# VHH binders against UPF0758 protein CT0611: the designs that were tried, part 12

Target 1, 126 residues: UPF0758 protein CT0611, of Chlorobaculum tepidum (q8kes1)
Amino acid sequence: MNLKVKGARDVFEYMKGRIPDETKEHLFVLFLSTKNQILRHETITIGTLTASLIHPREIFKAAIRESAHSIILVHNHPSGDVQPSNADKQVTSILKKAGDLLQIELLDHVIVGNNDWFSFRDHALL
Below, E stands for the ipSAE of ESMFold2; O stands for the ipSAE of ESMFold2 at other seeds; V2 stands for 0.75 times the mean of E and O plus 0.25 times the DockQ between their complexes.

## First folded at step 7 (VHH; framework vhh_7qbe_3)

Design j1 (from g1 with F103E; at its last look DockQ between E and O 0.96; V2 from the best seeds 0.79)
Fold by ESMFold2, look of step 7:
Structure j1 (fold): chain B 126 residues (1-126), chain A 117 residues (1-117)
Amino acid sequence: as target 1 above (126 residues)
Amino acid sequence: QLQLVESGGGLVQAGGSLRLSCTASGSSYAMGWFRQGPGKEREFVASITGSGGSTYYADSVKGRFTISRDNAKNTLYLQMNSLKSEDTAVYYCAARDYGYETEYDHWGKGTRVTVSS
């Protein structure tokens, strides 16, 4: 069985060694099973995040193909400041709405830094 | 079962300060402050995680309010500066356990803050 995530710390630990160039911003999506096991992850964007770069249909097409029950967004901030930007919030809102319609829940958005993280779910943003 | 008790509310003039406290009967992973003004829906104010140490603030209070916690005393604080009449509300302490199968489901009974001109 694949790695099971209980909460945002497990997502942070999963991403260790999986960010190819930590000096650049990356947005990833994790596809999860009904048992919150990570099926796989996929890179969505590299570079400064804007909402216009996000294509919900492609993300959820991949989620359906993976038989994902839910998804988690992960984004690194090279600065180490894990506070969400406005773009992070906009992307989260768009994918939350799409996931609600498709019944593939956006379970969290985790922003990772050097040794810390920010979870949208932990802070009632999701 | 986690018990949360707020204190520190009261009447204050606009531009003034108040410090709210919330004493918890035990440890929790994340804690936050929510508020409900007259005739309004309850809204998020600020939150802080335990082990993660991260904080988050609603835009309406950012730069004016500071959330903190003392884990040894199981106490959450909200320092409210530069208060405005729009900050008038009942303030609720809330907590959640670690994990995606949890939610903010531990709530205090609230403490009333009135900001007058």
Scores: ipSAE 0.723, ipTM 0.865, lowest interface PAE 0.8, mean pLDDT 90
Fold by ESMFold2 at other seeds, look of step 7:
Structure j1 (fold): chain B 126 residues (1-126), chain A 117 residues (1-117)
Amino acid sequence: as target 1 above (126 residues)
Amino acid sequence: QLQLVESGGGLVQAGGSLRLSCTASGSSYAMGWFRQGPGKEREFVASITGSGGSTYYADSVKGRFTISRDNAKNTLYLQMNSLKSEDTAVYYCAARDYGYETEYDHWGKGTRVTVSS
């Protein structure tokens, strides 16, 4: 059964136990149905995030293959500090623009730490 | 229906400080301050969530403003230091319920801040 996501806390809970090596930075994408159910997730990058490592074509190719209605980005900071970096904001902006054109909404970007998270949507960044 | 009432606005000289308050009629998941300057669109200032206590600030106010909340009193605060003429605006308190099906859709009527030289 596919898990339904109501908000960013559900994304944080979903990612527990799903980050292979918490000492490394990971970026994931979650593909969502029209009912905000997680269809699956996919690892985009491992290592320090930069905008040059993000290829919207590949992310949205996967979203189309999954018949996703929307996507959510999830990113861990090994430091535990969940404040977004400039790179996090830049990646989010690029994927938001691409999603708007393709009508596959970037619903949120959630940065997860040890016991807390930061949601771009909750803070009016999306 | 959640009600939000701002207070603490006024006239202050550049370099001065003000503390804004926003009393809510009940609890909320996330709260924030927005402002609208003369002839400008409403813009984000700062936000805070209740669940994790995370905060975020617009670049224009970072290091000068501090957002906080007292959940026992359902009160949101904005401490505004080192005020500049560009900070002149009507400041609005806003709140958002939990979930992606919601928006910042609970708004106060605003409190006016005027920064003079």
Scores: ipSAE 0.740, ipTM 0.870, lowest interface PAE 0.8, mean pLDDT 91
ESMFold2 (binder alone), look of step 7: mean pLDDT 84; pTM 0.862

Design j2 (from g1 with S54R; at its last look DockQ between E and O 0.97; V2 from the best seeds 0.74)
Fold by ESMFold2 at other seeds, look of step 7:
Structure j2 (fold): chain B 126 residues (1-126), chain A 117 residues (1-117)
Amino acid sequence: as target 1 above (126 residues)
Amino acid sequence: QLQLVESGGGLVQAGGSLRLSCTASGSSYAMGWFRQGPGKEREFVASITGSGGRTYYADSVKGRFTISRDNAKNTLYLQMNSLKSEDTAVYYCAARDYGYETFYDHWGKGTRVTVSS
C-alpha cells in the first residue's frame, strides 16, 4: 500500500510472497505515487513473455485510474536466472516509449529470482 | 566525492588480451565500463552490481570480456580477451549510487585501448 521504493532492492523485497505460482513466468506492473510509494500492483501476463501479449493501452489506462506518477515492471524467471531475455528487452522498450509519450515514466524493469534480482536501470538498460 | 581512476590501457594485437583496472576512492552500489571509439558515441560495455556481483554485458563483448570487482581494494576490473579492432576505444569506469533518483554520474578520465591488426 504505502511501501516506498528507493531502488530495485526494495522492489525485490516487495515481491516476496506476492507471486502466486513461481513455477510460471508472471509479469507485473507496479503503480507508483510521486513519492515512489507503491499504490498497488497488477498482473499483466502469466506464461512465457512475448511482446505480442503486451497491450500498452490497458497498462496505462490502469496507471491513469490509479493516478500513478510512474510505473515499474517486475517479472520472475522460474529458472532462477535473472538475466534478461530478448523478449524482456522488447517489452521494456515498448512500454518505455508509451510511458514517455504519456509522461508516466517507466522507472525500472526488475527481474526476480529465488534470492536475487536484475534491474534494467541499474545496468543502464533503462 | 567518489573518484575513479582507470589504468591498464595500451596497444595490443588483435586476438590478444588486456586487463583494465579502476580504483575507486570508496564503495558504490553499481559500477560499469563504457567506451567511446573514434567518432562514435559512448556505449555501454559491462556492469556489475551489489556485493554478490550481478553482471551484465553488451552483446558485442559477451563471451570475450569479464567484469569483476574486489571490494576490499575498491577496484573494478575488465578482462578483455580475443580483442578485435572494433574494441579500440577510450574505456571509462563509471559508478552509480543506489536509487531511482541516481544515474551513472561518477566517471573516470578513461584509459585508451588500441587494438592493432
Scores: ipSAE 0.667, ipTM 0.841, lowest interface PAE 1.0, mean pLDDT 90
Fold by ESMFold2, look of step 7:
Structure j2 (fold): chain B 126 residues (1-126), chain A 117 residues (1-117)
Amino acid sequence: as target 1 above (126 residues)
Amino acid sequence: QLQLVESGGGLVQAGGSLRLSCTASGSSYAMGWFRQGPGKEREFVASITGSGGRTYYADSVKGRFTISRDNAKNTLYLQMNSLKSEDTAVYYCAARDYGYETFYDHWGKGTRVTVSS
């Protein structure tokens, strides 16, 4: 029923057809079970990403309600350039720290383009 | 198990260039270079992942270092230009397998790079 993710390629494949308007930046969170199954995803922001728009309490409130074991961030760059911005790194750092305290791991942050992705975990940023 | 062997280290003057190589005994999903300077913790330098060769660089080396990979030879390269004294370190080749259950668990023994003023 629910997709089990092994790594970042699976996250990229899951997001195909799930970004409503690829011309806009979207930030999503995926909530994962103990078996790395995607329970659901939720749109966090639409538009230019800034750290001031991220509310960890709302993200982790949702994660607790879903009984999530871990979470994954997903973000698209309309330009197609999947390199992380400074804002992407700042948001990731904030949510990593919050997740560590709550013992709900931020497993990865995956930036997606049309045919490519960048994984924070694959590049030792997580 | 995957074996990684670095080569190409040595003594070089500041402003100079050096190319490091890392020969792997097999393929891996992601490879990277890490370094450890005197009295410092090991730090990330650069990585290359996926079939498309997506790269990422630490801010301290961006624009000066270039990571590349020859998949047919299972060889990772690091071209280091405009070297500075703070680049002095033991450079380690590292690799990880695909998946969230993995880590950078495969490491070479390192190759020493010394940049003289």
Scores: ipSAE 0.674, ipTM 0.846, lowest interface PAE 0.9, mean pLDDT 90
ESMFold2 (binder alone), look of step 7: mean pLDDT 85; pTM 0.878

Design j3 (from g1 with S54Y F103E; at its last look DockQ between E and O 0.88; V2 from the best seeds 0.70)
Fold by ESMFold2, look of step 7:
Structure j3 (fold): chain B 126 residues (1-126), chain A 117 residues (1-117)
Amino acid sequence: as target 1 above (126 residues)
Amino acid sequence: QLQLVESGGGLVQAGGSLRLSCTASGSSYAMGWFRQGPGKEREFVASITGSGGYTYYADSVKGRFTISRDNAKNTLYLQMNSLKSEDTAVYYCAARDYGYETEYDHWGKGTRVTVSS
């Protein structure tokens, strides 16, 4: 049965063991059902995140194919410092705008470190 | 229900400091400070959680304001240093429960901060 996420802690727990190379930055998208169940996740980029590497068309094409009701972004910081960078904020803003237009909500962006996470939603950034 | 009461507002000269307090009737997952200046929409100032990330600040206050909480006293603080005239606002304490189906929906009545130039 698919894992239901209630909040950012569940996202952090889901990503444990699912980051192929923890020494590199990864951006993932989680596709969620109407019941906030994780349908699956997909790796979007590997390497230092910049806003120019994000292509909303490709992310939302995947979301539509999965019949996702909403999406969550997940990004790891190999350093363990989970504070969002300016690039993280820019990416989130771009994808929130695109999601609003397509009516596929960007529910959260969760930055994961070793034992910590940061949630854009928890801190009123979403 | 969770009750939030702010205090510590007042009149202060630009460059000065104030410390706001918010007493809560119980614990909560996340707490934050928001403010509403004259003729403006309410805006985020700072937030704190007891799990990952811990604190976050709006760019306009980063480096000048410090959010903290004392869980034993159910009290949230905002230390405001190097105050500017644009910091003039009613400051609201707010809290939210855990989960994506929640919002910041517990609010105090606010405390007024006026920064004179």
Scores: ipSAE 0.601, ipTM 0.824, lowest interface PAE 1.1, mean pLDDT 90
Fold by ESMFold2 at other seeds, look of step 7:
Structure j3 (fold): chain B 126 residues (1-126), chain A 117 residues (1-117)
Amino acid sequence: as target 1 above (126 residues)
Amino acid sequence: QLQLVESGGGLVQAGGSLRLSCTASGSSYAMGWFRQGPGKEREFVASITGSGGYTYYADSVKGRFTISRDNAKNTLYLQMNSLKSEDTAVYYCAARDYGYETEYDHWGKGTRVTVSS
């Protein structure tokens, strides 16, 4: 039940069947234990991702409530093109800074498409 | 230990092209090019993964550089077109294994690229 995440492929596999409407952009956060097990996930936004819709306080309040050791961001691109947008990079930067201050690491940001993914961590963006 | 050997660096005029190669002693999950210019910190240039099929480029090189890989030869390439003086740097090939417990911790010794005006 408690899926251990080794890397971005595992995140992609976890999200299969867990995106309610693949025609819309969703941003999720995964809360992880000290052993990189997914405690749960939470939908943050639905619709075009912008930095103005991201509230680090609410994300990290939830992470603290869950006793999360680290978090992973996940979102889908309905187009199937998993290249990060400037908005994706901006959101990632904001949450990385907040996580560094709180010592709750943003471990990765994974963008999922139809059959593939993009990992910020794999491409040295994290 | 995974060994990475870069080649193809040299002197080139602005607007010109070079192709860098990096031969690996084995396979790896993700590979990339980084560079360090005179008096600057090392910076990311481009990367390619073994799964997902995606490349990524720093904004400063997007549209001018192309990363590619020949898995049969364990060789990573960087085609550099429309070179500018600011591209002058030592270029490093790097690799990482799959997983969040890893880092880009396999590095070549670098190959020098000098772009003259």
Scores: ipSAE 0.685, ipTM 0.848, lowest interface PAE 0.9, mean pLDDT 90
ESMFold2 (binder alone), look of step 7: mean pLDDT 85; pTM 0.873

Design j4 (from g2 with G52R; at its last look DockQ between E and O 0.94; V2 from the best seeds 0.79)
Fold by ESMFold2 at other seeds, look of step 7:
Structure j4 (fold): chain B 126 residues (1-126), chain A 117 residues (1-117)
Amino acid sequence: as target 1 above (126 residues)
Amino acid sequence: QLQLVESGGGLVQAGGSLRLSCTASGSPYAMGWFRQGPGKEREFVASITGSRGSTYYADSVKGRFTISRDNAKNTLYLQMNSLKSEDTAVYYCAARDYGYETFYDHWGKGTRVTVSS
């Protein structure tokens, strides 16, 4: 049975032990069912995040293949500072727009640090 | 039902400071300040989650405003420094419960801030 998420804390807990090299920035996507179960996750990029590295077609191709109802973005800041960068906001905006067109909601973007997280949804950014 | 009551609004000269307070009847997961200026739509100002305090600020107030909360008193604060005439608005305290099925849907009645030049 797949893990259900209620909110951003559950996403943070899910990502524990799933970031191969915490000294590098990783961007992941979680594919969710209608019951907010994580169907699976996928690594999108490794290295400093820029909007030019994001390919919505590949993310949403995978989401369609998984029959995902919604998606959540997750990435880590190796510094431990979970405040979103301009690049984080730009990536979120791009994927929000794509998800709205395809009717596969971007439910949240969660930035994880050592023991803290930042949720775009919790702060009215989504 | 969660009740939110703002206070601390008033008239202040540009460059001055005010501190807003919002007393809550409980301890919601996340709280924030929103504002509505004359003839404008309501806009986000700042938000804070939990007692450890993940925070976020609108670009227009970053560096000038500080959000904080005291969970022992169930009180949210907004310290507003270096006030500008464009900060004139009714300021609303808002809260949301934990989870992706929730929204900022608990609101106070607001407190008016007027910044004179």
Scores: ipSAE 0.739, ipTM 0.868, lowest interface PAE 0.7, mean pLDDT 90
Fold by ESMFold2, look of step 7:
Structure j4 (fold): chain B 126 residues (1-126), chain A 117 residues (1-117)
Amino acid sequence: as target 1 above (126 residues)
Amino acid sequence: QLQLVESGGGLVQAGGSLRLSCTASGSPYAMGWFRQGPGKEREFVASITGSRGSTYYADSVKGRFTISRDNAKNTLYLQMNSLKSEDTAVYYCAARDYGYETFYDHWGKGTRVTVSS
């Protein structure tokens, strides 16, 4: 009964109404089952994203607790510009490497704006 | 099976422009250009998604290349301006279907671009 995601559009639709303060930058993680069902999501940071605020240990501790098979990062840009920043790319790289080692795959990083999104997976960044 | 056919490659002077085309036998969700220079690994150049058309460019081509699609013609384009000798490569059109179960696994045979310095 959990929402099953097929691709980045489904992630964008899931996040509608789930960002508490759209004027602030939020990074979320979605924990997925083996059937790509969203088990739950968790807020990782609020405010300007920097790689120093990302703690892979804590993200993957939560992923293991949820029995997640894979994860998806979701990140809003209050400006509406969904192009990834250098910080977004660095965070993605760190968590991809950690996920590969732990065999909990980072399937995508989806940046959501006002009416559109950017998917790292769609653009061969993942 | 989805077929992709590139065209428009050739010899161009440094600083010049060239437009590549890729005709598709269908309408894939996302399309992109990759390239392989002499003795180098294949590398990403640019990509564009389906009907909403988000784009992304490798740093080495950003500001010089423009990717676009004409869905009525099932054609992907790469407008290449301010060409450098480093842009010399075989350029491949590639595509993927929607969804996390898919990959960029549809490829053309490539079109050769040579930039003389």
Scores: ipSAE 0.751, ipTM 0.877, lowest interface PAE 0.7, mean pLDDT 91
ESMFold2 (binder alone), look of step 7: mean pLDDT 86; pTM 0.881

Design j5 (from g2 with S51D G52R; at its last fold request DockQ between E and O 0.98; V2 from the best seeds 0.84)
Fold by ESMFold2 at other seeds, look of step 8:
Structure j5 (fold): chain B 126 residues (1-126), chain A 117 residues (1-117)
Amino acid sequence: as target 1 above (126 residues)
Amino acid sequence: QLQLVESGGGLVQAGGSLRLSCTASGSPYAMGWFRQGPGKEREFVASITGDRGSTYYADSVKGRFTISRDNAKNTLYLQMNSLKSEDTAVYYCAARDYGYETFYDHWGKGTRVTVSS
């Protein structure tokens, strides 16, 4: 059965053991059903996140193929500091706009680190 | 129904400080401060979660304002230092429950802060 996420804590718990090399930055997307079940996740980038590295068309092409109702971004900070960078905010803004246009909601962006996380949704950023 | 009651607003000179408080009738997952200045839309100021104390600040207040939470007293605080005329607003305490099907949908009636030159 697919894991249902209620909120950001569940996203953090899902990602435990699913980041191949925690010393590197990864950006993942989680594709969610109408019942907020994780259909699957996909690695978008590895390496320092910048807005130029994200391609909304590829992310939302995958979301459409999965029949996703919504998506969640997950990004690890190897430093352990989970506060969002300016790049994190910029990427989130771009994908929020694309998701609103396509009516595939960007539900949250969860940054994970040293047994801690930050949720854009918890802090009214989404 | 969760009740939120703000206090601590008032008139202060630019460069001064105020501390706002918000007492809650329960223990919501996340709480925050929002404000509405004259002729402006309501804007986010700062937020804090009750589980781990995760915080976030709007750029306009970062370094000057500090949000904190006393879970034993169900009280949210906003320490506002180095106040500017632009900080003049009604400040609202807000809260949300855990989960993506919730929103900041519990609101206080607000407390007025006026920063004079």
Scores: ipSAE 0.795, ipTM 0.903, lowest interface PAE 0.7, mean pLDDT 92
Fold by ESMFold2, look of step 7:
Structure j5 (fold): chain B 126 residues (1-126), chain A 117 residues (1-117)
Amino acid sequence: as target 1 above (126 residues)
Amino acid sequence: QLQLVESGGGLVQAGGSLRLSCTASGSPYAMGWFRQGPGKEREFVASITGDRGSTYYADSVKGRFTISRDNAKNTLYLQMNSLKSEDTAVYYCAARDYGYETFYDHWGKGTRVTVSS
């Protein structure tokens, strides 16, 4: 119980079976405790990701309600190609900055596909 | 302590190719190349994970550079093709361990690449 995430592989494993319709793009946020335990996750958007769909206020309002110490973004690419798009990078940059101001760290953005993943943190993007 | 030793730098004409190597004294989770050009801040070039070979490239080098690693030899490579004068820099090998409590905090001393016009 209470999965502790050490790194991106754990995030990928957590999301197995938790994406309702893998033919559609989903963006999730994971709320983490001070011990990097997943408190819960929440679906932010369904459909093609654009920066205009992301409202930092609503994400961080939820993070505060959950008493989250940090957050992780997760999003699936139905194609199975897990390389980040420009939109993925833009969203990540916006939320990184907001999290730094609020001191609720964005630890990672993990893109998941067919038995594969990409981690922004692993590749120095975070 | 993890040791990283770069080699393969040198002088090359624009349009040419060069291959950098970095030998590690252990087996880090992820490795990458960073570079610092004259009068510039250090910038990311490319990275690769050891478990699945996940890679990422800076836009400025994508399609021209190829990162690879030989886990049996604990060696990281950067194949640099179609070199430009803007690629002139000291190239640093870097590594990190798995997990969110780690960073790219193991660094080599660098190897100098000079691209002549």
Scores: ipSAE 0.797, ipTM 0.905, lowest interface PAE 0.7, mean pLDDT 92
ESMFold2 (binder alone), look of step 7: mean pLDDT 86; pTM 0.883
ESMFold2 at other seeds, look of step 7: ipSAE 0.788; ipTM 0.901
ESMFold2, look of step 8: ipSAE 0.793; ipTM 0.904
ESMFold2 (binder alone), look of step 8: mean pLDDT 86; pTM 0.882
ESMFold2, fold request of step 9: ipSAE 0.787, 0.770, 0.790; ipTM 0.900, 0.897, 0.903
ESMFold2 (binder alone), fold request of step 9: mean pLDDT 86, 86, 86; pTM 0.882, 0.881, 0.881
ESMFold2 at other seeds, fold request of step 9: ipSAE 0.788, 0.781, 0.780; ipTM 0.905, 0.902, 0.901

Design j6 (from g1 with G32A; at its last look DockQ between E and O 0.82; V2 from the best seeds 0.76)
Fold by ESMFold2 at other seeds, look of step 7:
Structure j6 (fold): chain B 126 residues (1-126), chain A 117 residues (1-117)
Amino acid sequence: as target 1 above (126 residues)
Amino acid sequence: QLQLVESGGGLVQAGGSLRLSCTASGSSYAMAWFRQGPGKEREFVASITGSGGSTYYADSVKGRFTISRDNAKNTLYLQMNSLKSEDTAVYYCAARDYGYETFYDHWGKGTRVTVSS
């Protein structure tokens, strides 16, 4: 019943129709099973992304409650430019470190635009 | 098994340009350039996907290097302009298959670039 993701394209497709207001930045987290099935997604922030808005304990509290094996971050850029900002990289670094300590891997960070995406994993950033 | 062969390395003066090529024996999902300078660990340079994604550059080369690919020829390129002494390295072509269970695990043997002061 739960959607399996093989890679970043599947994450991009999953997010179609799931971003409430595409004119605003959103950060989501996807909680994944050991079989890469999406257990649930959750909105973390709405508006310009900064590292100060990210609270690892709340994200990983939710991941533990979901029995997640791993997580994926998803972030939209209303401009359509999917290149990661410095804030995107900083948030990713923080959550990767926290996930490594808790053994709940951050598999990817996928930035979605109008018709394309950027994957941190595909570009060797994860 | 995918084979990657780099070419185009050589000696160049600072401020000069070189174009590296990497010929692949078949298609791949994503390709990248890495480099290893004297006494340094291998580091990421630039990457490109073949579908839906974009290019990405390390901060140290952004604005000076351009990655591109010709999918009909299975060839990856790196145009290197405004070269600096710190760009001296062996440059490696790498590729990965689609999916979170894959890695950059296809590698060429590298091509040496030396930038003189």
Scores: ipSAE 0.745, ipTM 0.868, lowest interface PAE 0.8, mean pLDDT 90
Fold by ESMFold2, look of step 7:
Structure j6 (fold): chain B 126 residues (1-126), chain A 117 residues (1-117)
Amino acid sequence: as target 1 above (126 residues)
Amino acid sequence: QLQLVESGGGLVQAGGSLRLSCTASGSSYAMAWFRQGPGKEREFVASITGSGGSTYYADSVKGRFTISRDNAKNTLYLQMNSLKSEDTAVYYCAARDYGYETFYDHWGKGTRVTVSS
């Protein structure tokens, strides 16, 4: 709960043991303090990700209730291929726009595999 | 201060290949290629993180370009195949340190690639 994230590797390490069923896709949001401490995480969707499953209102309502300064998206790919899909990019774009308006920054989207990860921020997508 | 020096640019015919190099004065967490074509904004081309495991490519170059790095030599590469006239640009090497407090703040001066038809 009090883990401070410096970068995407720390997010990957946080998610170890926290994905209930690794054979299914999960999208999570991490709510962060002003000091980049993880306040908590929440499951957004289970199953193949599409933009129509994303409800920015509900995500940011939760972020405001948590007093989050920023958020991070985390998504697992059961295949182990951490490359972002077009759906992953679309979801990220939607939540970045909403976060910019509300001034609750989307810091990163981290896709986790078995022993590696992909960070949107590290690859200049955020 | 991290210094980046690109090389390998030049004139090449459409359909041809070219390999760019970027030598860094030290190690870095992530490295990337960006480019700026005539009359266009600078755009992302490809990136690679860590010890070379994670890569990403812009859609316009996917399948034609390959990014790689040699950490022992602190050198970043871009293999460009099936070159098109729209690939004509100044190609910049960039790097960033680990962490959400950092950005791609280290840039080379660029190397010019001209693809003739």
Scores: ipSAE 0.734, ipTM 0.864, lowest interface PAE 0.7, mean pLDDT 90
ESMFold2 (binder alone), look of step 7: mean pLDDT 86; pTM 0.879

